# Miniprotein binders against b1l550: the designs that were tried, part 19

Target 1, 279 residues: b1l550
Amino acid sequence: MRLPEELLERARDIHSEAPSHRIKLDRVGSFGLKVPVEFKGFLLLAEADVWVSLPEGRRGVDLSRQVEAIYELSNPPKDPFSLCREAAISLLEKLNYADSSGVSIRFDAPLQDGESLKYYGVEISSIASDEIINKIRVEILGMTACPCTAELIRAYKSSEIAATHTQRSLGILEVSTKAEHPDPDKLASIIERAMSSPLRTYTKRPDEGGLVIRSLSNARLAEDVVREMIHLFLEEFGHLPEDTHILAAVRSMESVHMHDIYAERSFSLDEIRKEISSH

## First folded at step 14 (miniprotein)

Design qd1
Fold by ESMFold2, fold request of step 23:
Structure qd1 (fold): chain B 279 residues (1-279), chain A 94 residues (1-94)
Amino acid sequence: as target 1 above (279 residues)
Amino acid sequence: GEIRITVEIEKDGKYLRWEYTITSPEEFEYALKEIERIIYMVGADRIRITVEASSEEEAERLADEFRELAERLGYDEIEVTREGNRFTVEAERE
């Protein structure tokens, strides 16, 4: 049963009171909201998180205003990057007691794969305060072929047999910058190009043979994939602000091991350029 | 009992499909409100909601709820088909 509306006029505003313990909170919000978005002509159902900082003197956040901020902006569905930035700004305006706000939006992005589509993971966020920091994380599966096993097999049969174990590998690029979010398709392309071969949703025998030959001819360690991802990233996105932060990583589901292999490097653009120049 | 809901909607030739697995009345109430909100935000031309209820009697009751949801959203043509513990609500408008 719904309570009488006049009670709302008489009740204290609990959220605006001081808390028993005056401690600032960094993130108070609503997580796991489903919102429709339009990405490059596709209608997608994304998952969003919204939050604000809460000062030490305020007991609670107005959660309905938080949720309203993103729902208003997602009607009708629009570009997830615009939605992310605009919602973060709107949160800070609507909840004027907060020093910062944040919005994260997660979706599976479609990528043309011959006659069909495949999908890769995207998470974007915008953190608004005195400035806006934009972050994007892209995850996509590819194929890797082991160069160590390939060399052992070559040495065993001299030069007649080309073989090695292949496996699925998850490539990860994460970028945090004051500039606009990088295009996720370009990040996904960098990851796929760094691997031995892309994965396909469906491959007929002639095309499948070509992919296998490509992977064997382009054998790479997980470490090599990470290094190649960094090289390709710098080639395409080296123009971003020098304090831009990047994480490049690969998780390889090794076919001859009982466990996964992981390689990772985090850096700023300024940092990595100095490192490369010193060699 | 477990309730499974599949929602499929279309707007201007673009499609969305998502699912729920529901084990409590509170989860159902949240899902119902969320489904209505998403369909409203998209402004879907056509919708199809498929529900597998835990019993035939539950399916009969829930079919009425989803028909009412389509009516609240202003759909002109609403068709409900039911087979055992499963039903489908299809609706469209111009």
Scores: ipSAE 0.614, ipTM 0.879, lowest interface PAE 1.7, mean pLDDT 87
Fold by OpenDDE base, fold request of step 23:
Structure qd1 (fold): chain B 279 residues (1-279), chain A 94 residues (1-94)
Amino acid sequence: as target 1 above (279 residues)
Amino acid sequence: GEIRITVEIEKDGKYLRWEYTITSPEEFEYALKEIERIIYMVGADRIRITVEASSEEEAERLADEFRELAERLGYDEIEVTREGNRFTVEAERE
């Protein structure tokens, strides 16, 4: 039952009241909204989170205004990068009591895999305050081959190509920058190139054999993969601002062990350049 | 009973498909509103909504809700088809 508009006008604005405890909140908003976006020619349904800060003197946030902000900008659907940025700005304009806002959009991004499509995970975000920070997180699965086991088998059998176990690995790149969002396809490509081989959705038998051989030829530790990701990232995105922050990580789902292997490095472009130059 | 909703929409050759599994009337109302919002935001030229329910009567009732939704959104050609406890609402606009 929609309460009559008249009752809404008489209702005390609870949100504008002083709270019992004067404490600022960093994030208050709506999570899990569905919004259509256009990504590289595809119409996709994405999940969106919208939030703003809440000052210590205000009891609650006008949540309806937050939702309206992103829906208005989604008619018609637009690219998720612009949507995030514009929505974050719009939130601050619509909710003048907030000193910061944020928008996050999540979807599975289509990626061409031969004649078929595979998908990788994307989260695009923008945070607005005195400045706008754009964030993107890309996750994609690949395959790694263990070089240690390969070397042991090689030593034992004296074979040119040593058999080793392969495992699926999740690669992660997260970038926060004052510049525009980095291209997620390029980030996904970096992750795949850093691993022993990409995963394929559909492989013919000959292609499968080739993929395995490639993996064996590029045997890499999780640590190797992360370092390679960083190296490739610097080559592709070294032009970003020096204060750009990056997280590079790999989670290898081990088949031999009951636990996964994880490696990561967080850094700014300035920091990593200094580190590399010092060697 | 469990209600399954499949929504397919098209705009300028772009296609979007998503599904719901509904277990309560409240969830259905939420889904209905969400579907309407998404269709509106996209400005779809064509929509196809399929609803499957535990009974024919329930499915028909739900299909009628989607027919009304299409009417509210200004679609000119609306067709409803039945296959057992599954109803499909198809609508088009210029």
Scores: ipSAE 0.602, ipTM 0.868, lowest interface PAE 1.0, mean pLDDT 88

## First folded at step 15 (miniprotein)

Design u0
Fold by OpenDDE base, look of step 17:
Structure u0 (fold): chain B 279 residues (1-279), chain A 99 residues (1-99)
Amino acid sequence: as target 1 above (279 residues)
Amino acid sequence: SEEELERLADEFRELAERLGYDEIEVTREGNRFTVEAERNGVRIRITVEVDGKEIRITVEIEKDGRRIRFMYVITDPEKLEKYLEEIERIIKMFLEYRE
């Protein structure tokens, strides 16, 4: 049943009323929307959050208008980066009482793995105010081999390729920049290259053996992985603004421990360049 | 290159023209140019800087006392058209939206 439209004319606009407590809110919006996006030729259903700030003198946000804003831009489906940026800006325009807006879009990104697909997690965000800041978070699983155990075994049996324990490791790159979102595939590639070896969706026997041998031959601590990620990031994305902020992290799901090993570094491009140049 | 910068300047001028701007000012300084225009209270300032293969685009839009600034750094020429279209859509939203 749809209420008669004439009733709307008589009804108070609750959202525009003064609140009982005059307090500004930072984020008010709809979380867990599903929006279609086009990514590398795939049509994907992504999860999206949209929000705006609420001034102290306004009781509520026009939530329906927020939802309309992102869906209008989602038809036809477009790349999630453009959608994110445009939607953030659109929210500020359509909800003019807000001094800031934000959009976050999350999905599993397909990544080619031979004749099959693997994936990485991606969250794309844009926060708009006087300036727009674009944020991207990429998470991808890889494999690490422990160099410490390898060294112990080498010392014990004098083998050229020492056996060691391997484990899954989650690599994380989070980039916040005033430029457009960096290429998530490149970020994922950096993470994979920083680890002992990538993971595969499928392995044939020869491929599996090769993968393991590669990992053993490239044993790395979680700390090594993070440092390598940073190094590779600087090579690939050194053109980004100097105030670009990066989080590089690894969570290693250690196979010999009940707990995970975690390492991270947060930095700006300016800071890390100065640090490296000082050595 | 100088030729590239001129082409870009023309492209952004044309963008403003398509959006209905009639008083467009283009200023050039070295490897940078700025396109400024105003229409119906929507003021735009687009600054483009070319450094080798890198194109940096900064867009500023002012409307009703608000200013929004956003930026692109393009290293792949194929992305230029995409971002031009995006910029055009964004400016158009400001021009067309009235509450």
Scores: ipSAE 0.776, ipTM 0.917, lowest interface PAE 0.6, mean pLDDT 92

Design u12I
Fold by OpenDDE base, look of step 17:
Structure u12I (fold): chain B 279 residues (1-279), chain A 99 residues (1-99)
Amino acid sequence: as target 1 above (279 residues)
Amino acid sequence: SEEELERLADEIRELAERLGYDEIEVTREGNRFTVEAERNGVRIRITVEVDGKEIRITVEIEKDGRRIRFMYVITDPEKLEKYLEEIERIIKMFLEYRE
């Protein structure tokens, strides 16, 4: 049932009223929107969150304007990075009572793997106030082989390549910067290269064997993986502003334990450079 | 290169002109160019710095007492045009939007 338009003239604007309690809210918005994006030649349906701050003197946010802001920018579909940045800015402009805005876009990013596709998880965010901060989180699965068990087996039975348990591990890189969002494919590549071996969507028997052998020959602790991610990150993204913040993490789904192993390091570029230079 | 910086400064000036800015000031400080302009209460300041293969673009937009600043650090020249177009769209939003 569509209400008569005449009712709109009689209805008070609830959102513009003073609240019963004068309290500022940090984020008010719509979560779980679906927006089309273009990514590396793929048209993808992404999940999006949009929000703004709400001043203490305003009861509610004009949510319809938020939704309009992102959809106007998403037609025709464009890259999610530009969409994110532009939408965050647009929100501040359209909702002038807000002192901050934010947009988050999530999807599975396709990654070419021979004739097949792999994927990694990506969340792209922009937060706008007097400055814009861009955030990207990349998650990709890889494989780790345990060096401790390998060493035990080597000690027990001499072999060039010692057997060890392997497990699937999730690598995470989260970057927050005043620059544009860093390339997610590069971030995913860093994570894969930091692990014992990448995962493959499709393997023939010889390829599968080779993958396992590679993993065994590159046995790494979760701690090793995180350190390697940081090292590789610095090589690829050392040009970012010094105040850029990074989270590097690994969650190893251990095959011999009922629990996961987790390791992380949070740092700024200036901080980590100083740390490395001190050794 | 200095030539690249000058070309980029010119491109930014042209961008401002396309957006209807008529009073455009371009200043140079070493390896940095700054383009400043004002139209209908929307002030823009775009700073470009070239350091080797890196291009740093900082954009500041002021309207109705608000200032927004954002930045690009471009290492891939192919992305330059894309970001310039984005900057143009963003400024255009400020120029066109009126409550």
Scores: ipSAE 0.770, ipTM 0.914, lowest interface PAE 0.6, mean pLDDT 91

Design u13L
Fold by OpenDDE base, look of step 17:
Structure u13L (fold): chain B 279 residues (1-279), chain A 99 residues (1-99)
Amino acid sequence: as target 1 above (279 residues)
Amino acid sequence: SEEELERLADEFLELAERLGYDEIEVTREGNRFTVEAERNGVRIRITVEVDGKEIRITVEIEKDGRRIRFMYVITDPEKLEKYLEEIERIIKMFLEYRE
């Protein structure tokens, strides 16, 4: 049932009224929107969150304007990075009572694996106020082989490549910067290279054997993986602003334990450079 | 690098002109230039610094007492055009939007 337009003239603007309690809200918006994006030649349906701050003197946010802002920018579909940045800025412009805005876009990013595709998870965000901060979170699965068990087996039975347990591990890189979002494929590559071996969507028998052997020959603790991610990150993204913040983490789904092993380091570029230079 | 800086300055000058700015000031200092302009209460300041293959672009937009700043650090020349277009779209939003 469509309400008569005449009713709109009689209805008070509830959102512009003073609230019963004068309290500022940090984020008010629409979560779980679906927006099309273009990513590396793929047209993807991404999940999006949009929000703005609400001043203490305003009862509610004009949510329709938020939704309009992102959809206007998403037609035709464009890259999610530009969409994110532009939408965050547009929200501030369209909702002038807000002192801050934010956009988050999530999807599975395709990654070429021979004739097949694998993927990584990505969340792209932009937060706008007097400055814009861009955030990207990349998550990709890899494989780790335990060096401790390998050493025990080597001690028991001399072999060039010692058997050990392997497990699937989730690597995470989250970057917050005043620069544009860093390349997610590069971030995913860093994570894969930091692990014992990458995962493959499709393997033939010889390839599978080779993958396992590679993992065994590159046995790494979760701690090793995190340190390697940081090292590789600095090589690829050392040009970012010094106040850029990074979270590097690994969650290892241990095959011999009922629990996961987790390791992380949070740091700024200036902080970590000082740390490394001190050794 | 000097030639590149001059080309970039020209590109941003042209960008401001396309957006209808008529009072444009370009200031050059070493490996950096700044483009400043005002139109209909929308003031822009774009600072570009070239360091080797790295181009740092800082955009500031002021309107109705608000200021927004955002930045790009470009190492791939192919991305330059993309970000120029984005900057243009962003500034245009401020110029066109009126409550």
Scores: ipSAE 0.777, ipTM 0.917, lowest interface PAE 0.6, mean pLDDT 92

Design u21F
Fold by OpenDDE base, look of step 17:
Structure u21F (fold): chain B 279 residues (1-279), chain A 99 residues (1-99)
Amino acid sequence: as target 1 above (279 residues)
Amino acid sequence: SEEELERLADEFRELAERLGFDEIEVTREGNRFTVEAERNGVRIRITVEVDGKEIRITVEIEKDGRRIRFMYVITDPEKLEKYLEEIERIIKMFLEYRE
């Protein structure tokens, strides 16, 4: 049932009223929207959050305008990076009482794995105020082999390739920059290359054996993985602004423990360059 | 690189012209140029710097006392056209939206 339009004209604009308590809010918006995006030739349904700040003198946000803003830009479907940036800016323009806006888009990104597909998790965000900051978070699973156990086994039985326990590890790269969002495929590649071996969706017996052998021959601590991620990141993305902030992390789902091992480093490009140059 | 910079300058000038901006001023300094223009209270400043294969584009838009700045760092030439189109769309939003 649609209410008569005449009634709408008589209704108070609740959102524009003064609040009972004059307090600014940082984020007010709609979370869990579904928006179509085009990514590497795939049409994907992504989850999106949109928000703006609310000044102390305004009771509420025009939520409908927020939703309209992102959907207008999502038809026809476009790449999620452009959508994110444009939507964040559009929100500020359409909701002029806001001093900041934000958009976050999440989906599983397809990654070619031979004749099959694997995937990584990606969250793309843009925060707009006087400046626009673009943020991307990539999460991908890989495999790590423990070098400590390998060394123990080697000491016990002389072997060229020592057996060791292996586990799935989640690698995380989060980048916040004033530049455009870094390429998520490149970020995923960095994470995979930093681990003992990648995971495969489809393996034949010979391939599986090879994957395990590779892992054993490239045994790495969680700490090693993080350091390698940082090293590879600097090689690939060293051209980003110096104030670009990075979080590199690994969560290892240890196969011999009931708990996970976690390692991380947060840094700016300027900071880490100074650190490396000092050695 | 000089030829590339000139081409880029022309492209951004044309962009401003296409968008109906008046008083378009292009200033060049070394490997950098700036395009400034104004239309109906919307002021834009686009700065482009070329360093080897890297193109840095900084866009500033000012409207109704608000300023927004955003930046691109392009290493792949194929992305240039995409970002130019995006910049154009963004500027259009400011020009067309009236409360």
Scores: ipSAE 0.779, ipTM 0.918, lowest interface PAE 0.6, mean pLDDT 92

Design u27E
Fold by OpenDDE base, look of step 17:
Structure u27E (fold): chain B 279 residues (1-279), chain A 99 residues (1-99)
Amino acid sequence: as target 1 above (279 residues)
Amino acid sequence: SEEELERLADEFRELAERLGYDEIEVEREGNRFTVEAERNGVRIRITVEVDGKEIRITVEIEKDGRRIRFMYVITDPEKLEKYLEEIERIIKMFLEYRE
């Protein structure tokens, strides 16, 4: 039952009233929206969060306007990067009492793996105020082989390829920049290349053996993986603004332990360049 | 290249013209140019710098006492048109939205 429009005109605008407590809120919005996006020729249903700040003198946010803002921009479906940036800006324009806005879009990104598909997780965000900051988080699983165990086994039994335990490892790259969002496929590639080997959705027997052998021949600590990620990142994305912030991390789901091994480095481009140049 | 910079300047001038800006100022300094224009209280300043194959675009929009700044760093020329269209859409939102 739709309420008569006449009743709506008589109703107080609760959102515009003064709050009982004059306190600014940082984020008020709708979380868990579903929006269509076009990504590399795929039409995907993504999760989206939209929010704005709320000044101390306003009781509530016009939530309907927030939802309208992102859906207007999502029809027809477009790339999630443009959608994110445009929506963040649109929110500030439409909700002029807000001094900041934000949009976050999450989905599994398809990645070609021979005749099959694998995927990585991606979260694309834009935060708008006086400036727009774009953030992207990429997560992809790979495989790591332990060099310590390999060395022990080599010492015990002379072998060119030493057996060692292998495990799934989650690699994470999070980039915050004043530039546009960096290419998520490139970020995923960096993570995979930094690990002992990538994972495959489909393996034939010869391919499986080769994958394991590659991992064993490229044994890496979680620490090694993070350092390699940073190195590869600098090669691919060194053109980004110097104040660009990066989080590189690995979570290894250790096969010989009940716990995970975690390593990370947070840095700005200017900071890490200085660090590397000093050695 | 000098030719590339001139072409870019023309493209951004045309963008402003399509958006209905009449008084467009283009200033060039070395490998960069700035396009400035004002229409109906919406002021835009677009700065473009070309460094080799890299194009840096900074867009500033001022309306009703607010300023928004955003930037692109383009290394793939194929993305230029996409971002030009995006910039145009963004500016258009400010021009069209009235409370």
Scores: ipSAE 0.771, ipTM 0.915, lowest interface PAE 0.6, mean pLDDT 92

Design u28W
Fold by OpenDDE base, look of step 17:
Structure u28W (fold): chain B 279 residues (1-279), chain A 99 residues (1-99)
Amino acid sequence: as target 1 above (279 residues)
Amino acid sequence: SEEELERLADEFRELAERLGYDEIEVTWEGNRFTVEAERNGVRIRITVEVDGKEIRITVEIEKDGRRIRFMYVITDPEKLEKYLEEIERIIKMFLEYRE
């Protein structure tokens, strides 16, 4: 049942009233929206969050206007990066009482794996104020083989390829930059290349064996993976602004322990370059 | 190259013209140019720097005492058109939106 429009004209604008307590809020918005996006030829339904800041003198945010802003831009569906940036800016323009806005878009990104598809998780964000900061988080699973156990087994029984435990590991790259969002496929590739081996959606028996052998021949600690991720990142994305911030992390779901192993490094491009040059 | 920079300058000038800007100023400094224009209280400043294969675009929009700044660093020339279109849409939003 739609309320008569006449009733709306008589209603107080609750959102524009003074709050009982004059306190600024950092983020007020709608979380868990579903928006269509086009990504690499796929039409995907993504989850989106939209928000703005609220000044101390305003009771509430015009939430309907926020929702309208992102959906107007999402029809027809476009790439999630442009949508994110444009929506963040649109929010600031449409909600002029806000000094900052933000948009976050999350989905599983398809990745070609032979004749099949695998995927990685991606979260794309833009935060707008006097400047716009773009953030992207990529998560993809890979395989790691433990070099320590391999060395122990080698010492015990001489073998060219030492047996060791293997496990799934989640690699994470999060990039915050004043430039546009970096290519998520490249980020995913960096993570996969930093691990002992990638995961496959479909494996024939010979392929499975080869994958395991590859992992064993490229055994890496979680620490090794993170360092390799950083190294590869610098090679691919060294052109980004120096104040670009990166989080590189790995969570290894250890097969011999009940707990996970975690390693991370947070850094700016200028910081890490100085560190590497000093050695 | 100087030729590439000139072509880019022309593209951004044309962008401003399509958006209805009449007084467009283009300034040059080495491998960098800046396009400045004002229309109906919306001031735009677009700075483009070319360094090898990299194109750095900085867009500043000023309206009603607020300034928004955003940047692109393009390494793939095929993305240039996409970002030009995006910039145009963004500026258009400021020009068209009236409380």
Scores: ipSAE 0.771, ipTM 0.915, lowest interface PAE 0.6, mean pLDDT 92

Design u36R
Fold by OpenDDE base, second read of step 16:
Order: structure tokens, then C-alpha cells, then sequence
Structure u36R (fold): chain B 279 residues (1-279), chain A 99 residues (1-99)
């Protein structure tokens, strides 16, 4: 049902009115949109958030225009990185009263695992003002083996490869940069390489045995994993701007405890380089 | 390389031409060049620096008193075309949108 246009002419533009309290808002928008994206040859339905700032003198945001902005750019489906950057810029252009905008796109990214697929979680964001900052968060599960228990068992029963408890661990890399979004597959690879072993979608007996042996031979604390992630990140992405900010974290779902072990480091490229050079 | 820098300069000039810019200024300083142009109140400044295999592109767009800056750092030459197309689309949005 469409209201008669005549009625619309009589209605006040509520959004353009002065608010009762003149206060600027940082983010006003639509959250939980579904948008198609193309990623590595897959067509995926992603979740998206779009927002802009609202000046103190305006009561509301033109929400319909925000939604139109992202969907116009989503047809035909394109890569989520370009979509994110272009949509953020488009929002600023179309909503001229806003001094900042933002877009966030979330989905599970496919990752080849032999003849099958595994996945990692990804959130791609762009925040636009006088400059554009691109943010990407990658989360992927791996396996860790505890070196402490391994050492205890080795002391108890002499073995070249000591038994130890293993658990699933979630690795997280979050990168904020003025450059384009870093390659999420590379980020996922860094996380997996930093752990004792990757996870597999399926295993045959020989493969499963090999995976466990690899894990046992590469036992790592959560702290070790984070440090290794940082090291590998610097090797792969050291070319990014010095003001690039990184969060490296691990949540280990410990198999011998009822709680999780968590470790993290937040840093800029400039900061961490200075730290490493001082040793 | 010098040849690569010249090719890039030509590509960005052509990009501006495709977008309908008629007064395009290209300045070169060492391993860097800058493309400046204005059309219908939309001013663009694109700076490209080449360092070995790394290409750094900085795009600045100014319209109606607003300035937007964004950057690409390309280490894979295969991505260059993709980002050129993106830059073109972005500038086109500014040129075409009217309140």
C-alpha cells in the first residue's frame, strides 16, 4: 500500500528537523542487511552494516538512501573489499550532512582443504571521513598441543614424542590500515602456521595420525602462538604503512580445564619494529 | 623501472581522459608522478610512487569543499588493473552525483 503523494506533501520531513537536543551522533544506520558478494569464485550472502554520522542540527538520517547506496553497488555482485570501500565513499557523497561513514561486511570465507572445504570467519570494514581506513578481522580455528604437559609426561615416561593434551584454539588477526585490506587468505595462513597444526574437514587414518604427530612435535602455548603470529605477520605484511594497527590474539579452548586461555597483543607496525630493534 | 613509471603515468592520464577531464597535468619527480585534473568542480590528485615492485597509489578527490583521500599499496602487478577500475568508478560517482 502506497500512501497518496498528496499526503506526503503535507507531512513534515522529520529527519531534517532540528532535534530536541542538539547532540552529534557517531553512527546511525542499518544493521543486519544481507548483500551478495563474490569471493574466490563463490557467490556468498554476507551480512552488512552501514552507517553515517549525524550532525547535531539534524534529527535523523535518511536510512533508505543508505540502503540504496550499498545495494546499487552490490548488483552485480562484486568482491567484498571493493564493495566495502566504494560503499563507504558513496555514503559520504549521498549523505552530504555526514562527516563520516562506515560499512562492515561479514561472512564465512571458503578455504580449500584437499578435495573439500574448510572456512574462516571474516569481517571487512571501511570507515570514511577525510581519509579512508580499512579494517579486516580474520578468525580461524586450529589445534594446539600443550608443551607443559608434554614435558611432564616426558619426565615420567621417556619418549621422543611425548603425549599431551590437545585442544581447539581460535586465532584472531585484526588489521586496520590506510592501505587496502590485507589478503584474508594470507592472514588465515599466518594463524594456521602459528598453531601446532591446522584443522581438517575430514581425515583418513594416515592423515589423522600425521596431523596429531605434527601437533605433538610442535607443542605451543597460547602465548607462543600469538608471538609466532606477530612474527609471521611482520614477514608477510611489513610493507604496510607504519601507522597500521594490528591485534593478534588466541583463545584456547583448553581440554583439561573448564575455562579458556586467552592471549593478545595490540600494536602498530612502528611500535613493534622499535620494540624488536631494541633487543 | 623508468619504463614502468612512464606506462603508469600514461594509464592514469588515460583514466582521467576517459572520465572527461580535459586539462590534465602530469608532474614527475624521481620515482613519483602526480596527476592533477579538474572537471565540474571535482578536483582529483593522484600520486603514484614506484619502489622496486611496489606501487603506492594515493588518490585525493575534492568536491564542494569536501576532501577524501585513499591509498593502495600494490605488490602484485595483477591487481593494478582492478584498482584502476575501482578508482575510475569512485571518481565517476563524484562526477555523476548531483543533489
Amino acid sequence: as target 1 above (279 residues)
Amino acid sequence: SEEELERLADEFRELAERLGYDEIEVTREGNRFTVRAERNGVRIRITVEVDGKEIRITVEIEKDGRRIRFMYVITDPEKLEKYLEEIERIIKMFLEYRE
Scores: ipSAE 0.749, ipTM 0.907, lowest interface PAE 0.7, mean pLDDT 92

Design u36T
Fold by OpenDDE base, second read of step 16:
Structure u36T (fold): chain B 279 residues (1-279), chain A 99 residues (1-99)
Amino acid sequence: as target 1 above (279 residues)
Amino acid sequence: SEEELERLADEFRELAERLGYDEIEVTREGNRFTVTAERNGVRIRITVEVDGKEIRITVEIEKDGRRIRFMYVITDPEKLEKYLEEIERIIKMFLEYRE
């Protein structure tokens, strides 16, 4: 049922009214939208959040306009990076009372694994004000082998390749930069290379054996993985602006313990370069 | 290279022309050039710096007293066209939107 237009003319514009308490809000928007995106030849349905700031003198945000902004840009489907940046800018333009806007897009990214697919989690964000900051978070599972147990077993049985416990580990890279979003596949690759071995969707017997042997031969603590991630990141993305901020983290789901091991480092490119140069 | 910088300058000039800008100024300083133009109260300033194989593009758009700045750092030449198209779409959005 459409309300008669006459009723709309008589109704107060609630959103434009002064609030009872004049307080600015940082983020007001719609969360959990579904938007189509094109990524590496795949058409994916992504989850999206859109928001803007609200000045102290305005009661509410025009939410319909926010939703319209992102869906206009999502038809036809485009890459999620361009969508994120363009939508953030569009929100600021269309909602002129806002001094900042933001868009976040989340999906599972396909990654080729032989003839099959594996995946990693990705969250792409853009925050717009006088400048645009782009943020990307990549999460991918890998395998770690414990070097401590390996050393104990080696000492006990005197084997060249010692048995050790292995576990799934979640690697995380989060990058915030004034440049465009870094390549998520490269970020995922850095995480996998930093671990003892990657995971596979399927393994044949020879492949499985090789994967385990590789892991055992490349045993790493969670701390080792984070340090390796940082090292590899600097090699691949050292060209980013110096004020680029990075979070490198690992959550190891330990197989001999009931709890997880977690390690992280937060840093800017400028900070970490100074740290490394001081050694 | 010098040739690459000139080509880039031409591409951004053409971009501004396609968007209907008639007074386009291009200034060059070493490995950097700046394109400035104004149309219907929308001012654009695009600065491009070439350092080896790296291209840094900074876009500034001013409209109704607001300024937005965003940046690209291109290490793969194949991405240049994509970002040019994106920049064009963004500027077009400012030109077309009227309250």
Scores: ipSAE 0.773, ipTM 0.916, lowest interface PAE 0.6, mean pLDDT 92

